# Designs tried in a protein design chat: VHH binders against Putative inactive neutral ceramidase B (ASAH2B). Part 7

Target 1, 165 residues: Putative inactive neutral ceramidase B (ASAH2B), of Homo sapiens (Human) (p0c7u1)
Amino acid sequence: MRQHRQFMDRTHYLLTFSSSETLLRLLLRIVDRAPKGRTFGDVLQPAKPEYRVGEVAEVIFVGANPKNSVQNQTHQTFLTVEKYEATSTSWQIVCNDASWETRFYWHKGLLGLSNATVEWHIPDTAQPGIYRIRYFGHNRKQDILKPAVILSFEGTSPAFEVVTI
Short names: E, the ipSAE of ESMFold2; O, the ipSAE of OpenDDE; V2, 0.75 times the mean of E and O plus 0.25 times the DockQ between their complexes.

## First folded at step 2 (VHH)

Design l07a (from l07 with S53Y; framework vhh_lunsekimig_d3; at its last look DockQ between E and O 0.03; V2 from the best seeds 0.00; counts 0 for: pae E 12.6 > 2, placed apart)
Fold by ESMFold2, look of step 2:
Structure l07a (fold): chain B 165 residues (1-165), chain A 120 residues (1-120)
Amino acid sequence: as target 1 above (165 residues)
Amino acid sequence: EVQLVESGGGVVQPGGSLRLSCAASGFTFDDYALYWYRQAAGIERELIASITYGGSTNYVDSVKGRFTISRDNSENTMYLQMNSLRAEDTGLYYCAAETYLYDSGEFDIWGQGTLVTVSS
C-alpha cells in the first residue's frame, strides 16, 4: 500500500533543513556518483518501441547535477531529439532543450546519485520515422586527496518509432 | 502494492540501544538507495542516514559513530542500529527507498514510521 505525501513533498523538505541536514546536503552536492555497474548517461528506462504523434516519449538516464554544466562554463545543449535519415545514413537533430516540446527533470538522491528524465511531447506535425533521445551532462568526480574534476558524458536512448496511425 | 514497514521502535533509557528494521513488500531492495529519516516533535523530518545498493553509507554528524545503517538484500530488509541513545534521538523514524532502475523513473517510497522514545 502506497502512502500519500499530503503536507510535505521532497521540494518542501529540501527547502526546510536542520543545520546537520544542511551540511549533509551541501557535502553530497560536491560530487556525483553512478550506480554500481553503470556509468553516467546510461539508460535506466528506454522509450517505448513505438509512439503516435501527440504522445510523450520518456527516457531516464543516470544523471549528474546540472550545475556542473554551468560551472564547466559551456552553454551547450543538454538534450536532443534526433531523427534517422536513411538516405544519408545519419541522425539529424529535430529539437533540443530549448524547444517547447521537451522537458528535462533532474531527480537527486542523497549519495550523489541522480536521474535525468527527458520527455519529448511529440507534436502532431512530427514526421513518421525512427528517433532517439540524447542527453549530455557533466559529473563532478572526487578522488581521495585530489581536487574535484568536472567530466563530460553523454547518453543515447535506443531508437524508437513515431507513427501517425 | 508496494510497501515499506518499519519496526523495532520502543522506549529506552539514555545510553541504551535499539535496532530498527525496514522491510519491503511488493518489490526487492537490490537496486534501491535506502534512507532513514527522523522527525522530532515540532520540527520537520530530517535525513539521518543513507546506504547505496553497493553498501556505501553516509550519516549526519549528530548520529555518526552511534548509528549504523545496513542492508540485507536476501531478507529484503534495511536496519538502523542505534547505540548510545540520547533524549534528542526521540522521534518517529521513517525509512525510504529510491531507485533509478524502475521503468517509470525514480520511485519515492516511504514507510509509516516507528516511534523511538528515550526517557531520561
Scores: ipSAE 0.000, ipTM 0.163, lowest interface PAE 12.6, mean pLDDT 77
Fold by OpenDDE, look of step 2:
Structure l07a (fold): chain B 165 residues (1-165), chain A 120 residues (1-120)
Amino acid sequence: as target 1 above (165 residues)
Amino acid sequence: EVQLVESGGGVVQPGGSLRLSCAASGFTFDDYALYWYRQAAGIERELIASITYGGSTNYVDSVKGRFTISRDNSENTMYLQMNSLRAEDTGLYYCAAETYLYDSGEFDIWGQGTLVTVSS
């Protein structure tokens, strides 16, 4: 959370619900940047080691503008919740960004910096086990006098446990 | 009408306690990250506490250990418990709500502020 606001300066921003403001921001497509020493998809805030069913798991990633993914016409989900299956020694997707149990928030920072927050509202019916959250995005890169390039990236949270009440 | 309304401010002696509230109307907190700011006289507004959608909290060092931010989505209200208040805590306290839900875009909501005065 501290890292989130280190580059998120909202002190002078007062936004009202305005379609014109939304459109203006949509038209401003600047280059995505990652914090110094970080890269896109890096975990800024991991999930807690353990959650109970009914709680909300949250992970914050170094993000990029979600519109890049739309522009790239990708149909890839922005996020997955995955459960480890011991029998197959593999991770199985249990939720994606279309699931009712998940939330995806993009927080725009200054000068191309941004965070992506993924929430998993753990249902009461969730099976106990080991889970992780993954983030999939696209960052806009543009060098001087060169066309913009959209690059894909991914992030993976540390694993966390879900237990029953 | 979308609105945030702060309350709970007042005059308190050093070492005292106050509990601020921020009530939302016209929208629900469920999809919002929430923040407390304050502004002392002659000083720029500063972020002092935050709570994410999932309930993770963060504090600036000057209030850490003394202030506690919390949210009650069922009551659509955010709180700031302030203990061991100091003179330097004096200022106008603002609550703010932020959302960047992918399908809704960027949106910030601010309250009008509630005054906290710490003096002997």
Scores: ipSAE 0.011, ipTM 0.265, lowest interface PAE 8.5, mean pLDDT 84
ESMFold2 (binder alone), look of step 2: mean pLDDT 78; pTM 0.766

Design l07b (from l07 with Y100F D103T; framework vhh_lunsekimig_d3; at its last look DockQ between E and O 0.02; V2 from the best seeds 0.00; counts 0 for: pae E 18.8 > 2, SAP .691 > .668, placed apart)
Fold by ESMFold2, look of step 2:
Structure l07b (fold): chain B 165 residues (1-165), chain A 120 residues (1-120)
Amino acid sequence: as target 1 above (165 residues)
Amino acid sequence: EVQLVESGGGVVQPGGSLRLSCAASGFTFDDYALYWYRQAAGIERELIASITSGGSTNYVDSVKGRFTISRDNSENTMYLQMNSLRAEDTGLYYCAAETFLYTSGEFDIWGQGTLVTVSS
């Protein structure tokens, strides 16, 4: 089940929850799980193949608790929007989670499952071209009789096109 | 050297009782939520009971009414009273303390486990 929780700060999160859900949310925030047959960062919903400027591109990934990224300081951003530049044969970052036109939402599911939703509110100034959205997260892993560890992961959307008309 | 140590596991008959203890060393329980998990062979750990720093308790359905979690912060110890034990309660029982401190690079604290065997 998807719940909206707006990003309160680009690099800092304050989590709130109802008292009736205290057991599930409090206890299961220490365990991250991916759906059967998937891994963290897998794309659950790709962007549409094409957008016009002014539209919102949305990608949904298999997610993990964003507090894990705060606890592991090796990765400092949750998302990038990248444009392919054929001249350099490379992807160039055009914005990230610090940009005003992006949104990051984390939606807690059952038993350690969660989704990360990335929105790019395509500005009127966006250049036409081929884009992708990437997600960077950290999941908590616990083995018997070992310290818990936090592992990094990445997700990358299929490419999509932005046109001006 | 922060550590949790479980004790009180053993072999009991179905319908019997055991009391598990979880003692902290290198830190105090004061502001931590505390948890009991169990693990049967070949499966992942499952949460069975929790107690908040304020003393509120919760249980999974399979143990509700049979198990009681409690804490004594002055003794730096948490307990699990297990009554009406069943064969499916057999497993390795762990205690855990959850830290939620953003700026300190939070890390959950786990014990090594104590074995409970319920058999005839």
Scores: ipSAE 0.000, ipTM 0.079, lowest interface PAE 18.8, mean pLDDT 75
Fold by OpenDDE, look of step 2:
Structure l07b (fold): chain B 165 residues (1-165), chain A 120 residues (1-120)
Amino acid sequence: as target 1 above (165 residues)
Amino acid sequence: EVQLVESGGGVVQPGGSLRLSCAASGFTFDDYALYWYRQAAGIERELIASITSGGSTNYVDSVKGRFTISRDNSENTMYLQMNSLRAEDTGLYYCAAETFLYTSGEFDIWGQGTLVTVSS
């Protein structure tokens, strides 16, 4: 982990639309791009295979500008933490981007590239089991002489285990 | 060309003040977290202050209460107000914009640095 990350805010990404300047920036937004050989939602850095309660699980995804999601899916969560339930053979959402124990960071790169980082601060009360982290976003695509199109994508981390201390 | 350029360094007596600037060109840094680093002679480069795109600031203990990081997005410039300077503050000061992407091969954008010398 990079040294400067210790200074990063542990807050959710907030968006405001309150000025003409914001509108202008929206109109001039560049196309989102994924790294070569990758697509939006791909996992760049998976979580560790195992965490103890009290630790922080982190996943890095190929991201896109979160403003795209706000514009088109205002009530959609950017992330979920899901636990596998053996009885129902399904994944159950235990946290989303409104949860106190999650953090969503968007890191803007150059030329339309960006990362989305999801942190899950695993509470002491978390139940042992198999978990995963998912990311939901929208990428802006614009072909020559065509209007911009907003496309949805999703990413899913490999599963990881949470154990008690 | 994308670059950061530091300025404002110089020689100052202990207890004095300096104000460093970091001007960005070739890109707008309003969406980026920004950082000040410094490197004293024979010592590894150290992070000393950060400011998020939202304006939240953080400092290492050694500069808390003395240094203030700020940004002016309209001027595409970041600042470091340094008060009550000490001899141990001597070093080359770098500004950086966070652009690292895990698989892109990209690194933070760095300036060339500005020298701060605190001596009597």
Scores: ipSAE 0.019, ipTM 0.400, lowest interface PAE 5.5, mean pLDDT 84
ESMFold2 (binder alone), look of step 2: mean pLDDT 77; pTM 0.759

## First folded at step 4 (VHH; framework vhh_8k46_1)

Design a18F (from k02a with A33F)
Fold by ESMFold2-Fast, scan of step 4:
Structure a18F (fold): chain B 165 residues (1-165), chain A 121 residues (1-121)
Amino acid sequence: as target 1 above (165 residues)
Amino acid sequence: AVQLQASGGGFVQPGGSLRLSCAASGFTFSSYFMGWFRQAPGKEREFVSAISWRGGSTYYADSVKGRFTISRDNSKNTVYLQMNSLRAEDTATYYCAAEDLYYTSGEYDYWGQGTQVTVSS
């Protein structure tokens, strides 16, 4: 530890941080926030318990800027629609964000708050069964005195039933 | 307290029928996916059948398809397993179980004590 050099660097950082131009640049950065008591990917509005083919299943999640995910894709998709298989106690992917029947909408709110809406336009060919929607995102975190970081998260909807084909 | 009470087991000859009941209490039954499992002596517990929270979807192990029928009555907090054309290999203790698929992706949350089914001549 070099006390004198570290002290000088800290002093310079504090003076730069206190400048109106530095504060303005920090305030203009895109930072993601979750509501108090919530985390990114939490369900704000679940799908209905039941749908018919031709209807639209919709889930709203606590969202983050989708630009973060373009740089840091771990799942190669923003969303999945999954069907339950009870004999294996597993979920099978039936759709992702490249599917024509899925839609992803990001709604920017105040001070870094946002919502991600995932829609599944249930095709006439859909098999009856139990389904769920998952959201895969990345949030940008900027702590004072630390570099910005991008953190992955995922959310999973309550399950819903498709009852007709 | 959460309870699942299975009943309706007993002794039956091959080709006979039994109806099992599972009475649930202590949770919101109508929100839960319900399953039946069985375990024969010296074997692992195996899946038999399952039913969605409103009964719109049913699932069966290949060994019981066409012979067993699962149903539920949410007003009575009860799930049923109608077992027809019973075989010696259906001899097992039958357990009912509840899973909150609506909020979890995990294993079954609650299990009953079980009811013994013996198929022999």
Scores: ipSAE 0.468, ipTM 0.736, lowest interface PAE 1.9, mean pLDDT 83

Design a18S (from k02a with A33S)
Fold by ESMFold2-Fast, scan of step 4:
Structure a18S (fold): chain B 165 residues (1-165), chain A 121 residues (1-121)
Amino acid sequence: as target 1 above (165 residues)
Amino acid sequence: AVQLQASGGGFVQPGGSLRLSCAASGFTFSSYSMGWFRQAPGKEREFVSAISWRGGSTYYADSVKGRFTISRDNSKNTVYLQMNSLRAEDTATYYCAAEDLYYTSGEYDYWGQGTQVTVSS
């Protein structure tokens, strides 16, 4: 149910753009593009350095059409929220796109440009500590007179701190 | 250019206290998490304590929890380790280290020179 809810949120978000202008864009079908000097998954807006429980942590990434990921999902998720464990110097997954607390929004721009916004609605039960958000996506590339290819990418936010005080 | 200067070690009897300091220069201290590690003769280096870039999160090894307190002063580019109720098994060379968790390195980028702590009666 959590997987279904997160998938429905993503699909519903795309459908809210249904208009005559959106239909024209769909008919012209543009491949995914990254801004000059950037790559897919690059952080456009990091989370704040610190949050309290009950707040919303938000990261914006250079995105790609989430429809590319439906059949090509290597990580089985669009996003993870990870908590740092200092004793092992490792990151532990605490949430993914199936979690009630996470949201994924795709914002379509011009000529194949887009942004992916990942939100984590920090629950009152969250443990204080250092966290990060990761985005997992796929971009569609089509060279002239060649078949289209789907390429995976990953983005990782700067870390942020959650406090309960 | 980058330097971490640990100090405050010395000889102390069991049950005593020491305060270690680590002065940092050559990098943006306030964006780095700081850690303390120790290494006893003939043993591997072990984690002791860590503090986030603003000091809101602290971490401790089970062996020191409740006895040691880590703190930092970003205006002085210094991290501290207050060691109370010292035991013979706390005898080691103590190292401070800096980790760029803000940009998710997940590894300690800079290491300081050690300061020796000897707990003996």
Scores: ipSAE 0.372, ipTM 0.728, lowest interface PAE 2.8, mean pLDDT 83

Design a18T (from k02a with A33T)
Fold by ESMFold2-Fast, scan of step 4:
Structure a18T (fold): chain B 165 residues (1-165), chain A 121 residues (1-121)
Amino acid sequence: as target 1 above (165 residues)
Amino acid sequence: AVQLQASGGGFVQPGGSLRLSCAASGFTFSSYTMGWFRQAPGKEREFVSAISWRGGSTYYADSVKGRFTISRDNSKNTVYLQMNSLRAEDTATYYCAAEDLYYTSGEYDYWGQGTQVTVSS
């Protein structure tokens, strides 16, 4: 059952940053950066191959400032949890960032580097099967003598299996 | 090199049984989802069954559910399809395929050569 504390973990505070941080990005010309050899949405830490109901599946992605997504509003979700349907070779959305079971954490690193951690607290009602987590973000890019642009990206985790026993 | 070797097909009468095998080599079998597909003469290739990397999840097309059972033995790098209560409509070439869902592939990465199943009186 979800409690008030779990509800508070889903507040907009996680997606709200101070004006001073925005000014610092402008003054230092800080843009979102991906590590060398990687791109935004790349998986830094995959989920485990298997989870039981009641456990927490966690994926860490190369992230970007969530404020970019809030200000543009072109894609309203930050994450999905999807269940594999083998008959159609398709993925069905089970929950998104509005779900009580999901958590999104943005961890700021050095000079525009950041990580996005997505957690899925697997409910007892989850059906056994193959699942994946996806992350949807926007990175800020600014070339010399050009205005800043916001670019969408997405990342998809390796699949993991949920079992009930 | 990657190889998927399907075998076990043949001629059976309606109501009969066959067990198909697919022996895999050249990749980390225990990390792959394995599937069976079939293609009947003059028809598109269709999904039959799939099994997750450790066998915890199995999937079946509605047309075969309750009659076919997929299983795997990761120590032998082999996936099996036990086909019971066979019908004339099950006549097809059966293909084994491997999908790397660990890298979130929506496409089957490796395909084997088919094995022919003919159900006729």
Scores: ipSAE 0.340, ipTM 0.715, lowest interface PAE 3.0, mean pLDDT 83

Design a18V (from k02a with A33V)
Fold by ESMFold2-Fast, scan of step 4:
Structure a18V (fold): chain B 165 residues (1-165), chain A 121 residues (1-121)
Amino acid sequence: as target 1 above (165 residues)
Amino acid sequence: AVQLQASGGGFVQPGGSLRLSCAASGFTFSSYVMGWFRQAPGKEREFVSAISWRGGSTYYADSVKGRFTISRDNSKNTVYLQMNSLRAEDTATYYCAAEDLYYTSGEYDYWGQGTQVTVSS
């Protein structure tokens, strides 16, 4: 680093370098990446096979910047907790990201890599049964000389059982 | 090869009891939800009961609730259906089935041969 007296327009010089740095930081910020061999929404850490009421079920997914979802969709759900119904072989939503018992954490890594952690704090009033956690996100992709594209994705955990003693 | 062998059916009087067994082989039994279905002649197959991987959760059709009890023994790769207070309407061929809910959310993956239950005087 050096100082130079009355040689060049400092504002013009700083603007040139700041614009270059800003572009690099912008590209690194808005580009979401998945680890090699994985895709967005893939489960990195599954829930345990079984939980008791009062415990915390946790799933970690390959994540993307939640700002993508906020910018492009109004009141979009980030997650659901679903309970299995055997008679209809269907899944029923029992709570989402608006529920006090759920937590969503986005952990930003390097070069567009990130993880999404979903927690379900299982209430003492939860019915015993088979449950799963789903994650809904959007990843941002930027190709050379093309507009940025926002792509939706979803991930689903392996099912787990909730028991009451 | 996957096999589900149902047994224990037979002829019984109304009000009687039977215990069905389903012996499983060729897959990781302890990772599957096990179910019982039945089909009477000329009718569609209907759900009877299901049990989670380790037996912590059980499900019953309203028509059998309080009369039938499902259980499993993962060390023996076997699921059971204890049928009490049998009625003429319970007459059907009973099938056991396996579903991997751990990684899928669809229909039952494996089906066994049936065992006939006849409730009649």
Scores: ipSAE 0.361, ipTM 0.713, lowest interface PAE 2.7, mean pLDDT 83

Design c11T (from k02a with E107T)
Fold by ESMFold2-Fast, scan of step 4:
Structure c11T (fold): chain B 165 residues (1-165), chain A 121 residues (1-121)
Amino acid sequence: as target 1 above (165 residues)
Amino acid sequence: AVQLQASGGGFVQPGGSLRLSCAASGFTFSSYAMGWFRQAPGKEREFVSAISWRGGSTYYADSVKGRFTISRDNSKNTVYLQMNSLRAEDTATYYCAAEDLYYTSGTYDYWGQGTQVTVSS
């Protein structure tokens, strides 16, 4: 339940306030940082190469404060689970952040560093095949003597295979 | 210096069988999904079959499902296409291709030279 409750806390990403309240809230946010040699959305821990239905696929990404999120015009979500379709060489979205089987955990580290963990609790109804997890976020950047900016980013996991055997 | 070398094509009568091989070098074969494509004279290149990096998932075009079987041997850096119950419509040059689904989630990155399959009486 705590996991389901954490996942359902979407208002944190979709806040709308008056101009003065919006400015105050932005001023209260910590800037986001990525580790040296990495960028936001980079995979820190990939999924295993293979899972069975009923298992939990997990990916850890370089994260950013979810309060920064604005509506993503392409996906309007902070995560997707996608299945590969070989005949069209394309990825099909099978679930997103509103799906019961997905969980999102944001772990705040030191000095603006953070991790985003995405879990997919693979349902028994999942079709066998190749899957991937994507993370869509926004990082807050502040340069000296410049106003803070919010920048979108996305990360894509290495693919993994779901089998029924 | 990536290379994909397809072989095993030839002439066969309708109802016959052929086994195609694709030997890969110059990349980490076990991290790539492998596919077979074909192109008949005057037609666009079409998808035939694909296999995941460990071989747990296989995909087939409807036109070949039940007749063709894709397999791979990661110790030999080779992907195979077993072609049974061949038809005149299977006549084409067959190409193998590698796709880095594990890392890049992209399209087929590497393509080999083809091997010709001709099904005729």
Scores: ipSAE 0.346, ipTM 0.709, lowest interface PAE 3.1, mean pLDDT 83

Design c7R (from k02a with Y103R)
Fold by ESMFold2-Fast, scan of step 4:
Structure c7R (fold): chain B 165 residues (1-165), chain A 121 residues (1-121)
Amino acid sequence: as target 1 above (165 residues)
Amino acid sequence: AVQLQASGGGFVQPGGSLRLSCAASGFTFSSYAMGWFRQAPGKEREFVSAISWRGGSTYYADSVKGRFTISRDNSKNTVYLQMNSLRAEDTATYYCAAEDLYRTSGEYDYWGQGTQVTVSS
């Protein structure tokens, strides 16, 4: 189930279909689904409450096909790692999906279900403090006898603490 | 009901020390970041210090760095502010506040009643 962990382009995505697939199964697989009682961007697995520098912070979100996101030429899905600044009571972006410290893995489940795993490989230079991970995506919705629509969503992890030693 | 009760204020001479306490009840204290704010008469409320859920991260306003120390005891549902080398400009009512840092609002969820600190010769 975790074998398709990496971001894929459209051509690569299509290569996952077998010639034995029926049209109905094909259609169900190309439409994004969220589990019942959940919505896209919901946190399925939060980061741990605390990490050391050098560790990997991981959050798993209800995902959608990253091919739906087309606004950034270098990225199909946006993610951020943000650090809390208490004096201004605001969140500051520390890195995004262009940073080599971050990894985005899209895991295809059955019948349009998927997970987005965001990893932050915490560098030794990271300042101690309170951090969070955010996921920005788009899901494809197709109702019967209606045109397909692309809907934006976002998910935000619970905050976690980074300590240096 | 949620309550935050600040105490430990008083009158002190410049260069003196005070320790403020804030006792919390009615919420899961260990899940909240805690902060101290102060307000002098006729002035806006300003940030003083903040501490994370387990105390691994602390934050200080530039005006108090090196003089004030924030700490917490989750077993007692209490946050503390140790104030050393007090100055006349530290005179204010000090408030404790609790923040759920999972929210994007940037606003503290719960505020306590203040404790007055007066630094004067």
Scores: ipSAE 0.307, ipTM 0.690, lowest interface PAE 3.3, mean pLDDT 81

Design c8G (from k02a with T104G)
Fold by ESMFold2-Fast, scan of step 4:
Structure c8G (fold): chain B 165 residues (1-165), chain A 121 residues (1-121)
Amino acid sequence: as target 1 above (165 residues)
Amino acid sequence: AVQLQASGGGFVQPGGSLRLSCAASGFTFSSYAMGWFRQAPGKEREFVSAISWRGGSTYYADSVKGRFTISRDNSKNTVYLQMNSLRAEDTATYYCAAEDLYYGSGEYDYWGQGTQVTVSS
C-alpha cells in the first residue's frame, strides 16, 4: 500500500453513499483533513529510538496532498534527514527527497485523510549520531463562508540514534 | 518546577580529578539530552560535553576530549561529568543544561545553577 512518490497521487478508493452524501464526500476529498485531535505533520508513528547503519528509519506523519506542495512549497523539498551537531546546537541537513537513500510515500485515505511515510535507508557511510526526519507539506482548507486556501505545515519526528555495529 | 542542581566542584591541583553531578527534577529526564557548559571569569560560556537521552551518543569539545567523560543514570535522573587530568585552563563555573532533543527543540530548554571548579597549584 505504500507507493513510491511518483505513484502516490494515483491511489483511489471506492465509496458508496447516498446521492447528496456522495457529492459531499467527493467534495471533501479535494480538501485535506486531519484526524480529530491531530494536525497536519503530526507524527502517527515515530522512528525507533535507535538504528544501525544498513537499516531503514521510518516515520509516518498526518499527510496532505503533495500536489499542493509542488505549486506552493517554501522548503523546495517534501522531507529532510537532519543530523544533530551538539557543539553548535544545530541540525544539519544530510539528505532530502532528491537523495537516493530517502523515500516518500503518500497514501490517500477516506474523506481527505492521508498519511505521509518517510523512509531513510541508512547508508553504510552514515556517521553515528543523533538524527531526525522532517516533513514539509501544504494542506488545502475551506472554512464555512470562506474561500479555499493553501496552508504550509511542518512535522518533525522525535530524534533517533544511529550507531555502528 | 524544573530544577537542575549541579554539585561536585571544588579545589584540585593540576593533574587531579573531579566528578560533577547534576540532579534533575520537574521534567521527563529520559527524553532529554543533557549537556555541560562552563564559563571562566572574563570569558564567554563554552560547550564542554553532551549526552543523548539514552546515552548512546556523546559529544565533547576538542579541549576536553580524552580527559572528560559524560555519563547518565536515567533511574536516578542524574548526569555526570568525570574530569581527569585537570588543567588550570579548566577553572570555571560548570553548568548543566537540558535539551528536548528527542522531540527536536534544538535549544537548551533548562539551565541549572553552576558548580565552581578551581584547578590551581
Scores: ipSAE 0.375, ipTM 0.689, lowest interface PAE 2.6, mean pLDDT 83

Design c8S (from k02a with T104S)
Fold by ESMFold2-Fast, scan of step 4:
Formats: C-alpha cells, structure tokens, sequence
Structure c8S (fold): chain B 165 residues (1-165), chain A 121 residues (1-121)
C-alpha cells in the first residue's frame, strides 16, 4: 500500500509540469551542438609551440558529451598523444586516456555547447621530438520526427615540440 | 610564389666538409619544418635530415647521423646542412623541402632546386 501511494504521488507530481517544457529539457540535455562556423573536434586553443619535460601541454577542442562515446563503444579512447617520426612521415601513438599522464576535462556550456580540454603532463622520460594531441568523440543529433543518431568525430591539434634542455 | 633556393654544393675529397644553405621565400618560414633530401643518379630520392619550425627537434637518416648537422635561422628564412666526414656515397643532388608540420602531417609541400655535391678523390 505504501509503495502504491508513493508511485501515485510521483506520477501526480510530474503532471504539474508543462509537457512541452519537459520534452525541451530532455532534448536540450541529450543533444550536442557546435558553435556557428565550427565543427566538433575543432581546436579552440592550440598547445604552445614548445614545452619542456615536466610541463603540461594543453589543447581545447569543441566538445561533445563523453557519455555518447561510452554508450556507443565505437572508440576505445577519448584521446591520443602522438610523436612524429620524420623518416617515415608518420605519427606514433605514445599514450591514450588510460595513461596516468593524460587528463580529459569536459566543460558543459549552454544548449548543448561544450568544450573538451586535453592535458598531457609531459613525463621526465619523454623523448624529445614533435608531438600532437588528438581528441575522439561522439555527438548526439536529434532531428524533428527522426530517431536520435550518434556520430563519431575527431580533432587533431597543431603540433608542438618537446625538449629536454 | 614559394621559392626554396639551395646552394653551397661543389666538389670535395673524401673526409672533406661542405655547408649547404636553403633560402626560403613566399611562405611563413617559422611555421614550417624543413628537410634535406638527396638523389644520386639512377637512384630514388632519400631522406637526409629534418628540423622543426624553431629548431628544437632534429632528425637524421642513419647513414648521415653523427656526420651531418641541420640548423636553421628563422630571422634569415634559411636552413643549413653542415656536412662533415664526407664519403663517396654522399655524392648526390641535394634538395631542400618545406613541410607544414605545425598544421599538416604527412608530406613535404614545397621543394627547392637542387645543389650538386660530388665527393671524389
């Protein structure tokens, strides 16, 4: 009886709110937006051109809700730190979001806008060279009268140098 | 108009030294990584050395490591290759190239006219 009464009280409470306001709050909570003229993964703040070992490299990207990536399982990492190999003109993955040296911060803004900050705390053991940071995310899109979709995106920072001296 | 002007080649005996220069114009030199490549007659072009946009990072092919030194002067828009302990196998036309490594990663965007290096007794 107590359980039945609690259920009825909860249902009655929810009916005091506008259904349109409730739907708008739900939609705005779960959709991602990029600023006008930008796309998800765009660099808002590049790393400095040069860092020493022991410093923190930081890049800020146009972000999306990281819960989308966890739910969809399409990518196993939010970020990579990559080192340039000049002889082969290729990028080698040095670490990812499972590394103790990397940090990922999601800064939620208004109406589905957000930023993703990636930090690489450069270890004293880092090899000198050219590095870049990449961000891998997923944005949720909901068009009128269409099912919600999850779309993958990636962003790549400008390169930066790490020196030991 | 982008230009890369390589100079400083010539004839030297084995064990000798040469310094190559590459003067750049028509792009933001300080934003570009610079590389040196060489090509001997009848062979494919090979990587020799590269330097990052401010010179904090340098790269060398195993065949030249310890003998060649790359450097740059961003105030003069010039990259240099100091070649010491030259060998007959170093005989080639040397090319300088520019890569927008800061914004793009994967290939050299601009190539210069070559300068001939001949190492012979």
Amino acid sequence: as target 1 above (165 residues)
Amino acid sequence: AVQLQASGGGFVQPGGSLRLSCAASGFTFSSYAMGWFRQAPGKEREFVSAISWRGGSTYYADSVKGRFTISRDNSKNTVYLQMNSLRAEDTATYYCAAEDLYYSSGEYDYWGQGTQVTVSS
Scores: ipSAE 0.432, ipTM 0.727, lowest interface PAE 2.1, mean pLDDT 83

